# VH-VL binders against Peptidoglycan synthesis regulatory protein ReoY 2 (reoY2): the designs that were tried, part 1

All scores and structures are predictions.

Target 1, 183 residues: Peptidoglycan synthesis regulatory protein ReoY 2 (reoY2), of Halalkalibacterium halodurans (q9k656)
Amino acid sequence: MGKWVSVAEKRQFLKWFLTQQLKRKDAKRILEYLLQHYHLLEQVMFTEEIRGRERTLVISTLQSDEPGFAFYLYRRKIEDPIRALGELQANPADPIYLILHFHGKAQNHQYLQMLDSESREYIKRFKQFQAYKEETDSLIEAVLIENEKKMLLQQIDEALDLKDERRFKDLVKKLQELDRRSS
Unless a header shows other numbers, all headers, positions and changes below count from the first letter of the chain; Kabat numbers aren't used for antibody chains.
ipSAE, averaged over its two directions, is called F for ESMFold2-Fast, E for ESMFold2 and O for OpenDDE. V2 adds 0.75 times the mean of E and O to 0.25 times the DockQ between the complexes of E and O.
[cut] stands for letters that were removed.
The coordinates of atoms that the task and the answers printed are left out; those that the model quotes come from them. Centres of patches stay.

## First folded at step 1 (VH-VL)

Design a1 (framework fv_acasunlimab_arm2)
Fold by ESMFold2-Fast, scan of step 1:
Structure a1 (fold): chain C 183 residues (1-183), chain A 121 residues (1-121), chain B 110 residues (1-110)
Amino acid sequence: as target 1 above (183 residues)
Amino acid sequence: EVQLVESGGGLVQPGRSLRLSCTASGFTFSDYAMSWVRQAPGKGLEWVGYIYSGGSTYYAASVKGRFTISRDDSKSIAYLQMNSLKTEDTAVYYCARDYGSGSYLEPFDYWGQGTLVTVSS
Amino acid sequence: DIVMTQSPSSLSASVGDRVTITCQASQDISNYLAWYQQKPGKAPKRLIYDASNLETGVPSRFSASGSGTDYTFTISSLQPEDIATYYCQQYDNLPSYGLTFGGGTKVEIK
């Protein structure tokens, strides 16, 4: 839904977005066309999900890991920006869903405020998932470090039993290094 | 149940005007583009023009400047205003539901029964 | 305008015969093509969309294929109720092209 976003806000953001380097230079023509046509810009709605039954335009900056361009027409996918521009010109009154991929998008408050409610919840869930994944990765690393410590302690005990001074000193050095890494 | 009903056809003299109406029911009219298609007696189908859900219009070259398509979403009616009628405009005029928001981009999944317009002196 | 050339203009075949109609676009329309059936005195009915997709409820004897500029429509086993005129239509909706129909093919039973 685009009711929370004025045409002026959309124009301001898209002008900034066009200062970024796009993966597909010809996709710039589509955004410029939208900026030049008030009624088309009124129909633009920012989203994070491809809308299967709506026109969805995807444009990515060079710094994004996403594909540079795609235009979805219901069950069809157009990868040529010039063809997509032709479709926008033919159907000026229909809604246009716009997905923009760029570095720092999740922390760009201006962009997030322009998203529809479903997309805002998607980003929130994505942020929660990222935080959880980072916590989980940290826990896995901690478990691996503790397991390695346990193994080293067992090997140290064995070296002591065998009176192997060289091995004992090497294992203690490894344990000290592991302790430094886990702190 | 989707229904489209055309009305307003009849006999008119060359140079005069006529307005056709297409009354829709059984779906959310405002979500769909609407088209007009005509067929001269014994001839093939010819697209006349269409109006998108937001109100933008496009016309076939043969009628551009003479015909105007409009819609009233509150009444679920599409209109075809035909000005400067010529004998070659004689045809059955159909309204058809075109693609819509929240649907696939296929044209003309439902058609009205058609209304005959005869332009003759 | 994109010109749609449909052939043949008419044909006569026997019940059970395979009938093929062709449609040629003056330029690449990327499978944005539909096929319609029009019975005498009736409005057209869409049978096929996106070049090859059969409408729900349409008998499986109807099929279509093609890409680029060349498209075909086939009735695998012609039935008496299939007597109609068939039309192809492109909907590659660029402003300079509009929507255009083929000239139609009248299918009759011998």
Scores: ipSAE 0.000, ipTM 0.460, lowest interface PAE 14.9, mean pLDDT 82

Design a10 (framework fv_acasunlimab_arm2)
Fold by ESMFold2-Fast, scan of step 1:
Structure a10 (fold): chain C 183 residues (1-183), chain A 120 residues (1-120), chain B 110 residues (1-110)
Amino acid sequence: as target 1 above (183 residues)
Amino acid sequence: EVQLVESGGGLVQPGRSLRLSCTASGFTFSDYAMSWVRQAPGKGLEWVGYIYSGGSTYYAASVKGRFTISRDDSKSIAYLQMNSLKTEDTAVYYCTRDYKGSYVWEFDYWGQGTLVTVSS
Amino acid sequence: DIVMTQSPSSLSASVGDRVTITCQASQDISNYLAWYQQKPGKAPKRLIYDASNLETGVPSRFSASGSGTDYTFTISSLQPEDIATYYCQQYDNLPSYGLTFGGGTKVEIK
């Protein structure tokens, strides 16, 4: 027993997803087919895991690093969207697991609410990882800015010792620009 | 000092069960994901499965349905329950942790390993 | 699954030689790649993370680079204590795709 998700909620999300540019243009046909058929959309379940004995459809946008398309069926991988569509049409009553890869997925509350509990926990940790990576990148940038500032301060001291007013003014301007960037 | 210590390995007949333990110390266990990786004699490394801080588990296809990973955060122990053992499961089993704690799966600390031999 | 193809499978070199090992991913892994050293009879030890970052305490003769699908690991001046099998490992995947290691490269001294 997983979390219940309405057909209307799935339809609304997939309509939005189709506004994104897909890595595989022909994968759009599968999503459009699902949107046009209520009974198939009832069978759709959003997940982050490939299912071994159920149909799992993977579709990615251009901004994702994941493969553009894959369809898993009874441990087989099908990479042709047209062939996958044929299988969905042949077995309309069977569950369809859908994995979508797109920019901002970890922060997309609507998408996260449609996932099963295990997939939601995975995305929660992925969000923590992204936050950690952003924090680490910010710390590295701060260290680089501080080092450049220290060098500029040393050069300003040298210009003052040499009574080089023009160089002093140029260096102070550079320091002000760096302060603006770090604020 | 971060330490991981595996135990529970030994000789087992095919079709039987065995449970491995991984005792952790030197870090906040509940904040980290734990993984099991095995290595058959003379072969390369093979990932077995993962358990996240919240308890969700994922398994390699070769062990799915037979192996179960669990954890006891109060004791700082991760477990690998191995059922329906096959001769192909013979390997040194290592436990390892995720350095960044959040699905980055880079194994920064490893235990010494425990040998599991599945033979008649 | 992301397949990691590591080459060569083994090599023999002399002390002081430059040794290069390559790792090729079946798809873009965005630098989420680590390199491990496993000495005979010991557990693996991570040397490199995020494709090019050296782990604390690891000698500077070890380095790595790469992006996308192609990654390299280099020992600039091979030492006797570097006799080991080296593995690459990708960690870009969702749990559904699994973690994968390269096949390993056995490094021996002539």
Scores: ipSAE 0.000, ipTM 0.407, lowest interface PAE 21.7, mean pLDDT 80

Design a11 (framework fv_acasunlimab_arm2)
Fold by ESMFold2-Fast, scan of step 1:
Structure a11 (fold): chain C 183 residues (1-183), chain A 122 residues (1-122), chain B 110 residues (1-110)
Amino acid sequence: as target 1 above (183 residues)
Amino acid sequence: EVQLVESGGGLVQPGRSLRLSCTASGFTFSDYAMSWVRQAPGKGLEWVGYIYSGGSTYYAASVKGRFTISRDDSKSIAYLQMNSLKTEDTAVYYCARGTYRDILTGYGMDVWGQGTLVTVSS
Amino acid sequence: DIVMTQSPSSLSASVGDRVTITCQASQDISNYLAWYQQKPGKAPKRLIYDASNLETGVPSRFSASGSGTDYTFTISSLQPEDIATYYCQQYDNLPSYGLTFGGGTKVEIK
């Protein structure tokens, strides 16, 4: 099911994460509190899914499009980091699920290795979808280039029939540029 | 060759401001945290503050609220803006690369500049 | 704030002697500790990082060990060029703790 992640690994990653600019400055205090308390770090699980019956912290960097901070507890959404910190202090033995949003996380090997099994599968499927989308976009571009090339060839033939040297040279240059672009 | 060069030091009156620059060369500046460390005449080393590669800043209690660290990655320069200067701020100021073990750097403060003297006196 | 207690504050030894300096942290710093050498009028130079790793180009007579709260720096055979003040420094800091240096140890040759 899950993956064993040492407290040292979580600590190292969170220290790195704190080097990033967070959308909510007060959220840094919560992460610092977790780092200062070994037993709380033991309870931290990295995930990509909000857990309705467990404590879930969501923290985002400035470069992320996600909300800067949210704390979820049994369908409650708490947006005040101070209230979230109070809850962590009151219930130190309960699991803490942590969702971090930052640029490049899908390619961050250390982060991906710390995720629970469900989150790893989500990221894997997301990467597969992105690859498919990029491939599809490339095929559309190729079709558009081929169509433009066919039109240019027709116009070149017409320019030759009309003995229009200037237009012929201009169209040949455009065709050469299109061929270079498609390489 | 990896180098750091500080500039901007000098004599300044109490209550005034001064900005120090630290120009980096020979490495990918944007990948590294940068630290400022000072040393009063005849005394030991004292950490002033640092700026991580991602831009977050942290300061020693003695300078918090008065000093600001920033960076311009396009120019490979780190800055220390010193406001409300006190006679106790008189020191040689060093810039240094790194802070603590960062997943991207893997190092502490491994490269230091030559230092620039700041004298706060009337 | 993590306090670094360094001892002794100064020492005098003869060329060829073994010199030992100690550094004690107020809490476990998980080997995130460096040792610096500062010669008169010069910037500090890091000799050791992560408690025991020697910097490239630093002579093998310099070594360090330790874990948890107790750390040791050793010069196995003191040379004239080793006259300097040595500092330990922890970087097991959370951003709120900051970096802290030991008080320094001035090493002189008799």
Scores: ipSAE 0.000, ipTM 0.453, lowest interface PAE 16.3, mean pLDDT 81

Design a12 (framework fv_acasunlimab_arm2)
Fold by ESMFold2-Fast, scan of step 1:
Structure a12 (fold): chain C 183 residues (1-183), chain A 122 residues (1-122), chain B 110 residues (1-110)
Amino acid sequence: as target 1 above (183 residues)
Amino acid sequence: EVQLVESGGGLVQPGRSLRLSCTASGFTFSDYAMSWVRQAPGKGLEWVGYIYSGGSTYYAASVKGRFTISRDDSKSIAYLQMNSLKTEDTAVYYCTRDFSSRWYGPEYFQHWGQGTLVTVSS
Amino acid sequence: DIVMTQSPSSLSASVGDRVTITCQASQDISNYLAWYQQKPGKAPKRLIYDASNLETGVPSRFSASGSGTDYTFTISSLQPEDIATYYCQQYDNLPSYGLTFGGGTKVEIK
């Protein structure tokens, strides 16, 4: 599926990507080389998974937590962009898989449209996981708030029994603050 | 467990053809490149060629143009078609599992078959 | 293509001896080297990958080291079951340029 993406569309996206700050500045030379060679760009396929059977380039922007550069070539991992460029030049007809890591990737419609079907499923799953994590964090906070309210209500009852006006006022203030959070 | 079983070896006359099969089990065959390695009697190991999961093939110079590697992922079988056989092709032929198409990892040549003997003689 | 020169071609040692085999590449292979053990009539078994990583289940008496063009494989205390031919293999070449094995080292017990 990635091969149905036009060279013009790939070119437009990579030109935009090159405006970003890369973790490895010398990796720009590889992308510029691909842009200068139409037939190589035809072989480029966007993916989210490192592939042992294909040449896989991984390039990351400064804001990503992923490695800045890696080139997977059959049984080898090459971490020097200049050496990787030499390998690409040796076999111009072979497919080139490209993994790009950048801020906002999961919400970038243009990037997602260029991905193969396996990578699209991965990102869909990742988005679902992020949504689940956010929901789980919210549920944990809600449980903690409810537990704290129960404790405060018990302490308020004790303060009333002991006729401790200062403590009663302090506990009621805390309960009001929790009520604000639960609204 | 990972298992590779070669078959199809035997005695064949020079200039003739022979096809070897490698039947795989215990792993997702379609995810792996497969290689053929041969060993002449009493001599060392020589890489013959490989086929990656997508079907592209690469061959040693000594067999290029004469040998063809193919695969049938539905049956988990890799093939080595040997044409224009020469006496120097006499060897035990091993099938071995190479790199994965799913991820980068050190599994290349970790699993080998038992080998099948090919004797090219009149 | 990368030529692998393995030495010695054969050696005889006593049980308990330290055995060292060397492998020299014609160019820098950046640790993309494996070591195999082959017993008579059997397929090769990978013992070491990426120059120094021991395969799971392989006895700790086997080890390897090296970098660049020079690599070594060591059996710290030779056992009778270690009688075999040992091969190094580089996988730094692209498949189209070929993978190459060393010539092998036949290890025998005196």
Scores: ipSAE 0.034, ipTM 0.589, lowest interface PAE 7.4, mean pLDDT 85

Design a2 (framework fv_acasunlimab_arm2)
Fold by ESMFold2-Fast, scan of step 1:
Structure a2 (fold): chain C 183 residues (1-183), chain A 122 residues (1-122), chain B 110 residues (1-110)
Amino acid sequence: as target 1 above (183 residues)
Amino acid sequence: EVQLVESGGGLVQPGRSLRLSCTASGFTFSDYAMSWVRQAPGKGLEWVGYIYSGGSTYYAASVKGRFTISRDDSKSIAYLQMNSLKTEDTAVYYCTRDRYYDSSGYLAFDIWGQGTLVTVSS
Amino acid sequence: DIVMTQSPSSLSASVGDRVTITCQASQDISNYLAWYQQKPGKAPKRLIYDASNLETGVPSRFSASGSGTDYTFTISSLQPEDIATYYCQQYDNLPSYGLTFGGGTKVEIK
């Protein structure tokens, strides 16, 4: 039924992922095991959600603020990658949901294309939220820059009235820096 | 409202077969693993086997090859098919559910049925 | 499989007494252990999970502790309604995938 991602595509991505530094170095053994066993890699599905009905493997790189490793089973959570590897070896025919946390994953088109439709929708919404936040932050910064320029201009006028050459030169330098930042 | 009800127990002769059913209600059956546990009269608890929500099954050595666990999520029923019955299989059979760790924190059998008696005698 | 040795097999105590039951695993089970109460003619009821976590609605007089291979279950002040058989159970599914119970401890009041 719905094979949307080839084993070759999964293998290529996981080989790249293994070039990253993982929070849990022993978790590399699990990914290497998957790469060496075609039948297991066929069962791997990329997702962003822990699945209560299926096995879920979570692996994170050093740059991610997520936990380094977790393997979720129906009745328990395993935090030892070697124990998790044992479970995968004992039950190779069941689906394996894989959640990978790494820097820039929301902008990684290869990764996004491997996600199921629900996970893709989540990432799309997250990207839209980040874009909105960046736009909002930019508007706030523009207002703060304009207010600081107005204040500096008033202070420059005061320094000129007081014939304070040092203060005048310092304030002009600050105004030039703000002009550079606002360009 | 959350309950498990076993049925199908009774008197059966050695070497014959019997099928037990466990009907679930009051929860989303397909989200849970289901287990069978038995208890011989006056004896302790013995795990028989379980089926994960994804369908994988595991059995105790004492029943492996003779018993089969299955489930029908559309009907919210788990089954225990018992073949080649022995007098040693005489016991009250319970069905139990397990919660996924992440959603409720329960890692063991949190709900049990009332049990159904299976007597294997000539 | 993992063998669970539970002791004692039976005990008699007075109301208000402190009762302690022990459970020893044949190998390290990493706190994947539950305790059950079974009253005559009834199904077992889970009291403790993950070695020391008390189930909601279970009286605070019940407690448990332990790690590795050695675990204990305690009733700090025995009540008449606590007459039952108590079982430990390991659910460290790796490497064996087998789930095993202790032999049980029958608790009676003198």
Scores: ipSAE 0.006, ipTM 0.504, lowest interface PAE 11.2, mean pLDDT 82

Design a3 (framework fv_acasunlimab_arm2)
Fold by ESMFold2-Fast, scan of step 1:
Structure a3 (fold): chain C 183 residues (1-183), chain A 120 residues (1-120), chain B 110 residues (1-110)
Amino acid sequence: as target 1 above (183 residues)
Amino acid sequence: EVQLVESGGGLVQPGRSLRLSCTASGFTFSDYAMSWVRQAPGKGLEWVGYIYSGGSTYYAASVKGRFTISRDDSKSIAYLQMNSLKTEDTAVYYCARGKYDFWSGYRDYWGQGTLVTVSS
Amino acid sequence: DIVMTQSPSSLSASVGDRVTITCQASQDISNYLAWYQQKPGKAPKRLIYDASNLETGVPSRFSASGSGTDYTFTISSLQPEDIATYYCQQYDNLPSYGLTFGGGTKVEIK
């Protein structure tokens, strides 16, 4: 399901991200533009997969092995951040999918909380192929999962108190799904 | 490895009380709902009640007002306090982990059961 | 208030036979249904959850399907170790009403 992410959470994370060294310095202009325009930040969704018919912006830090910048629009790939910025300015109401590549991404508490459920599932499936190599992935992921479970358990108790059967069953399914996605 | 062990069953006279315990190990007890299910000799399964991690309890109509479920998360124990016992309460009592499960997807676990016989 | 009607109450079949058990709910339970196996003297073990999902480690000869009010459990090739009583269970009731089991089906070899 889509995750409820506030503009304040997106702003806080992007401010931190901009303290990192980007592979493409001119990509910084795009992120700064998003931070200065509330209506565009509302349209930003954090993801880990390129969306074929939607705007997908890819930005990578210097420490990442991924390409520094790419902007996907329909079936076109734009590699010039200035041209990408122009497209964002021309179509401000359309959704913007944002993929960020940086060192320690899997252990970044703030980043993981902003990812859509489908992106978290994709990452879990990918990590299952890496699972035999290292479990040095650790404390931050455990804390994040624990916090989300605590929140869901609280919401389940509230639904039980209110005798809201539909909400109760929906929350139990989310709890089961979250646990299936945990390491 | 997940384990649930029931204890406290035995022979008891009608009208008296008995407390059953379910000791859990191999999982984070405080994260799970716990259920009690019974089976009379030669008959099918009957749900008795459950308790959620926040303490909310729910009971079958046949035991409501007579039975109380509680838990001690520090000891990983769930309890079934049985008051005003009737002959028809004679059954093997099982404790089970709730229907939402944190390991290998979606499953539950049952204990071995403990026999409660209510007769004069 | 959901009543689960399970049939047949008992059956006898030969090793290698296909065995089918049915379970009917008094109202739509939206696939919130599990199937349990109980061998003589043992606690029940869940084989199927959410109407059709097989538990890890359960042999592939066990399967289940259904939706709405009608559900089916199948053993494609009965083995001697499958002698047991099988139960369906719904979990679509309000939390205050809890869980309801079917009457059970005793499976024996001829």
Scores: ipSAE 0.000, ipTM 0.392, lowest interface PAE 19.8, mean pLDDT 78

Design a4 (framework fv_acasunlimab_arm2)
Fold by ESMFold2-Fast, scan of step 1:
Structure a4 (fold): chain C 183 residues (1-183), chain A 122 residues (1-122), chain B 110 residues (1-110)
Amino acid sequence: as target 1 above (183 residues)
Amino acid sequence: EVQLVESGGGLVQPGRSLRLSCTASGFTFSDYAMSWVRQAPGKGLEWVGYIYSGGSTYYAASVKGRFTISRDDSKSIAYLQMNSLKTEDTAVYYCTRVSGYSYGRPYYFDYWGQGTLVTVSS
Amino acid sequence: DIVMTQSPSSLSASVGDRVTITCQASQDISNYLAWYQQKPGKAPKRLIYDASNLETGVPSRFSASGSGTDYTFTISSLQPEDIATYYCQQYDNLPPWSYTFGGGTKVEIK
């Protein structure tokens, strides 16, 4: 489930991030809340992908072309930071995925170090093409990921029925990679 | 079973327009991104464009500004509107289903139609 | 745009021969590569996905490997029904540059 990063590293980066001007000033309150609650910060994971079944918090600085704030929860998109903060406070045991948009992200070694290898590669390619940020429907992406998982589970069952061990192992690996991206 | 059936191909003069349709069956059409791939006679495969399930479209440089992809989820049909046709657009056009999508990247093509021939000549 | 260089462009081999085709990407594509078989007058059929995973129902004589920029497709014992043109395809580009195909390899029997 995501890359392991120490709380000290997350804290250091978020303190720096808060020196930047955010598009949505109220989003600062969420980051400050995370910094004040150690156990929540332990559950924070940095990513470049909206997770279909996990809470994904998106915060952008003024210099970013991305929307200033979004909070994704499967079947819901919350655009009010105060409402999102309430959800975080109500469900403190659930993982929190953070996507941060800011100037120089692709060259920020601290940020890249907090991402898994696939996310680090993704951000560099995203910068190169710049077209992906026009792709806007995170809920439909979550549905597509769910459908892909259902197809993989069906194929896994078929491989088991056919006693195709190699196919089974390949499909399980593919499912694990998909789970990593969706959760 | 999953099926994709293309229609609308034919002979057309340069500068004119033609619309291709791709009728899908056997799956929940609205959950999948759809793509168009073409192949000129005796040549290799060339990606044309795709439409995400949410409606976002992306095109190859060779067709950008001339071709438009759209979809009608209520009828399970994807469309390729081809405007300002050139002789080099002569090809078999395939409708394909994209196997899945991740943030920033669609996956491979898991199902293909049989293709429809478009011939652009005067 | 990621350029896929496929070689050879054509080959002739005997039934039972081992056939090898290569694809080189202009940049690292992280194993996001598929291999397709296309018989004359037919739509392409995917044989391999994610560089090395064999599609269900595809004979075990087909295999593939590779990483980074260099990828290989192999038919361990060529059969008459394997006469076709084979294409590699990368799907590692971010939109709008999502797909590029290799130039294809025409496989014929002597």
Scores: ipSAE 0.000, ipTM 0.437, lowest interface PAE 17.4, mean pLDDT 80

Design a5 (framework fv_acasunlimab_arm2)
Fold by ESMFold2-Fast, scan of step 1:
Structure a5 (fold): chain C 183 residues (1-183), chain A 120 residues (1-120), chain B 110 residues (1-110)
Amino acid sequence: as target 1 above (183 residues)
Amino acid sequence: EVQLVESGGGLVQPGRSLRLSCTASGFTFSDYAMSWVRQAPGKGLEWVGYIYSGGSTYYAASVKGRFTISRDDSKSIAYLQMNSLKTEDTAVYYCARERYGDYLSWFDPWGQGTLVTVSS
Amino acid sequence: DIVMTQSPSSLSASVGDRVTITCQASQDISNYLAWYQQKPGKAPKRLIYDASNLETGVPSRFSASGSGTDYTFTISSLQPEDIATYYCQQYDNLPSYGLTFGGGTKVEIK
């Protein structure tokens, strides 16, 4: 479609990935098999979404909280890497979608450039959503602080009108503490 | 326009040292790995060494221990420090760009080359 | 190290002829092979990568194929400007294991 990924680019990244500790050591055999067979590596496409009708391999490093290995084919889930390898060998011309889970993936520019258009847009939107959520949470907190400040100012005015020196001093201390926290 | 210009070549006596420079322009130098490739007069191409954008280096067996590759990203320059030079090191030395993270295995573009002659 | 054996070392042909150059690797390099053209006094220029992919802007008369240990580069109709030395290069190994070029093939007009 919009992005063409060379076999050399895929090979370079997978060789780096194999230097990482995988959760499932036997999953390494599948990646090594892909690297040994040029025609299969040509069929590999990096993605972030399990494809319902296509072959989808999921492989995770030790640092990831995702499952170490899964192979999806239509309505089936295969958890044995050796069995999955047999399925790949049976259909060498069919596309292979590859999902890799590792630390720092969202900030790894080399990996992001290899993703299909849909996956790149998803990650971009996810990053935008995270930034928006953080800003929204901060704004809510600011409103709550401002409302508490308004209440304290009203109470201070009342204490001043009533000539209540002790209450006035206590409320002023609370207002000063709130101002200190908000700055 | 992307350009690579080698400099520092010349006549040098066996056993001495020489430093070559490769000045880059027209691209973000710090994003790219760099290679050195040499060609003896009338002979074929021989890969000399490689430096990743992060600074890690690799060398051909024929120069390992004698040659050192380094880079100065602030100046967009790659260097080839050549120690204990031998007559067999006589060659045109090219620097070549590799793509950071994408293509660490082939070379494009190449500089024009600089001649190093090692003789008495 | 992977040894690249290129043949022939030189050839002479007429304009319009079909020219074929071969490159043999000492082990399976899984199509991780590039072809370069070098004219006298100039730096090499990459024409082919990944064994058969033509670089953008390179004339269609240049083509290449192969797999495993045996690779071929072809000029379908030799032109005067094609007179050069051609090199293959393997990149199956990471740089830590060494990159290697073939010995080159000098192409000349009869």
Scores: ipSAE 0.000, ipTM 0.432, lowest interface PAE 16.5, mean pLDDT 79

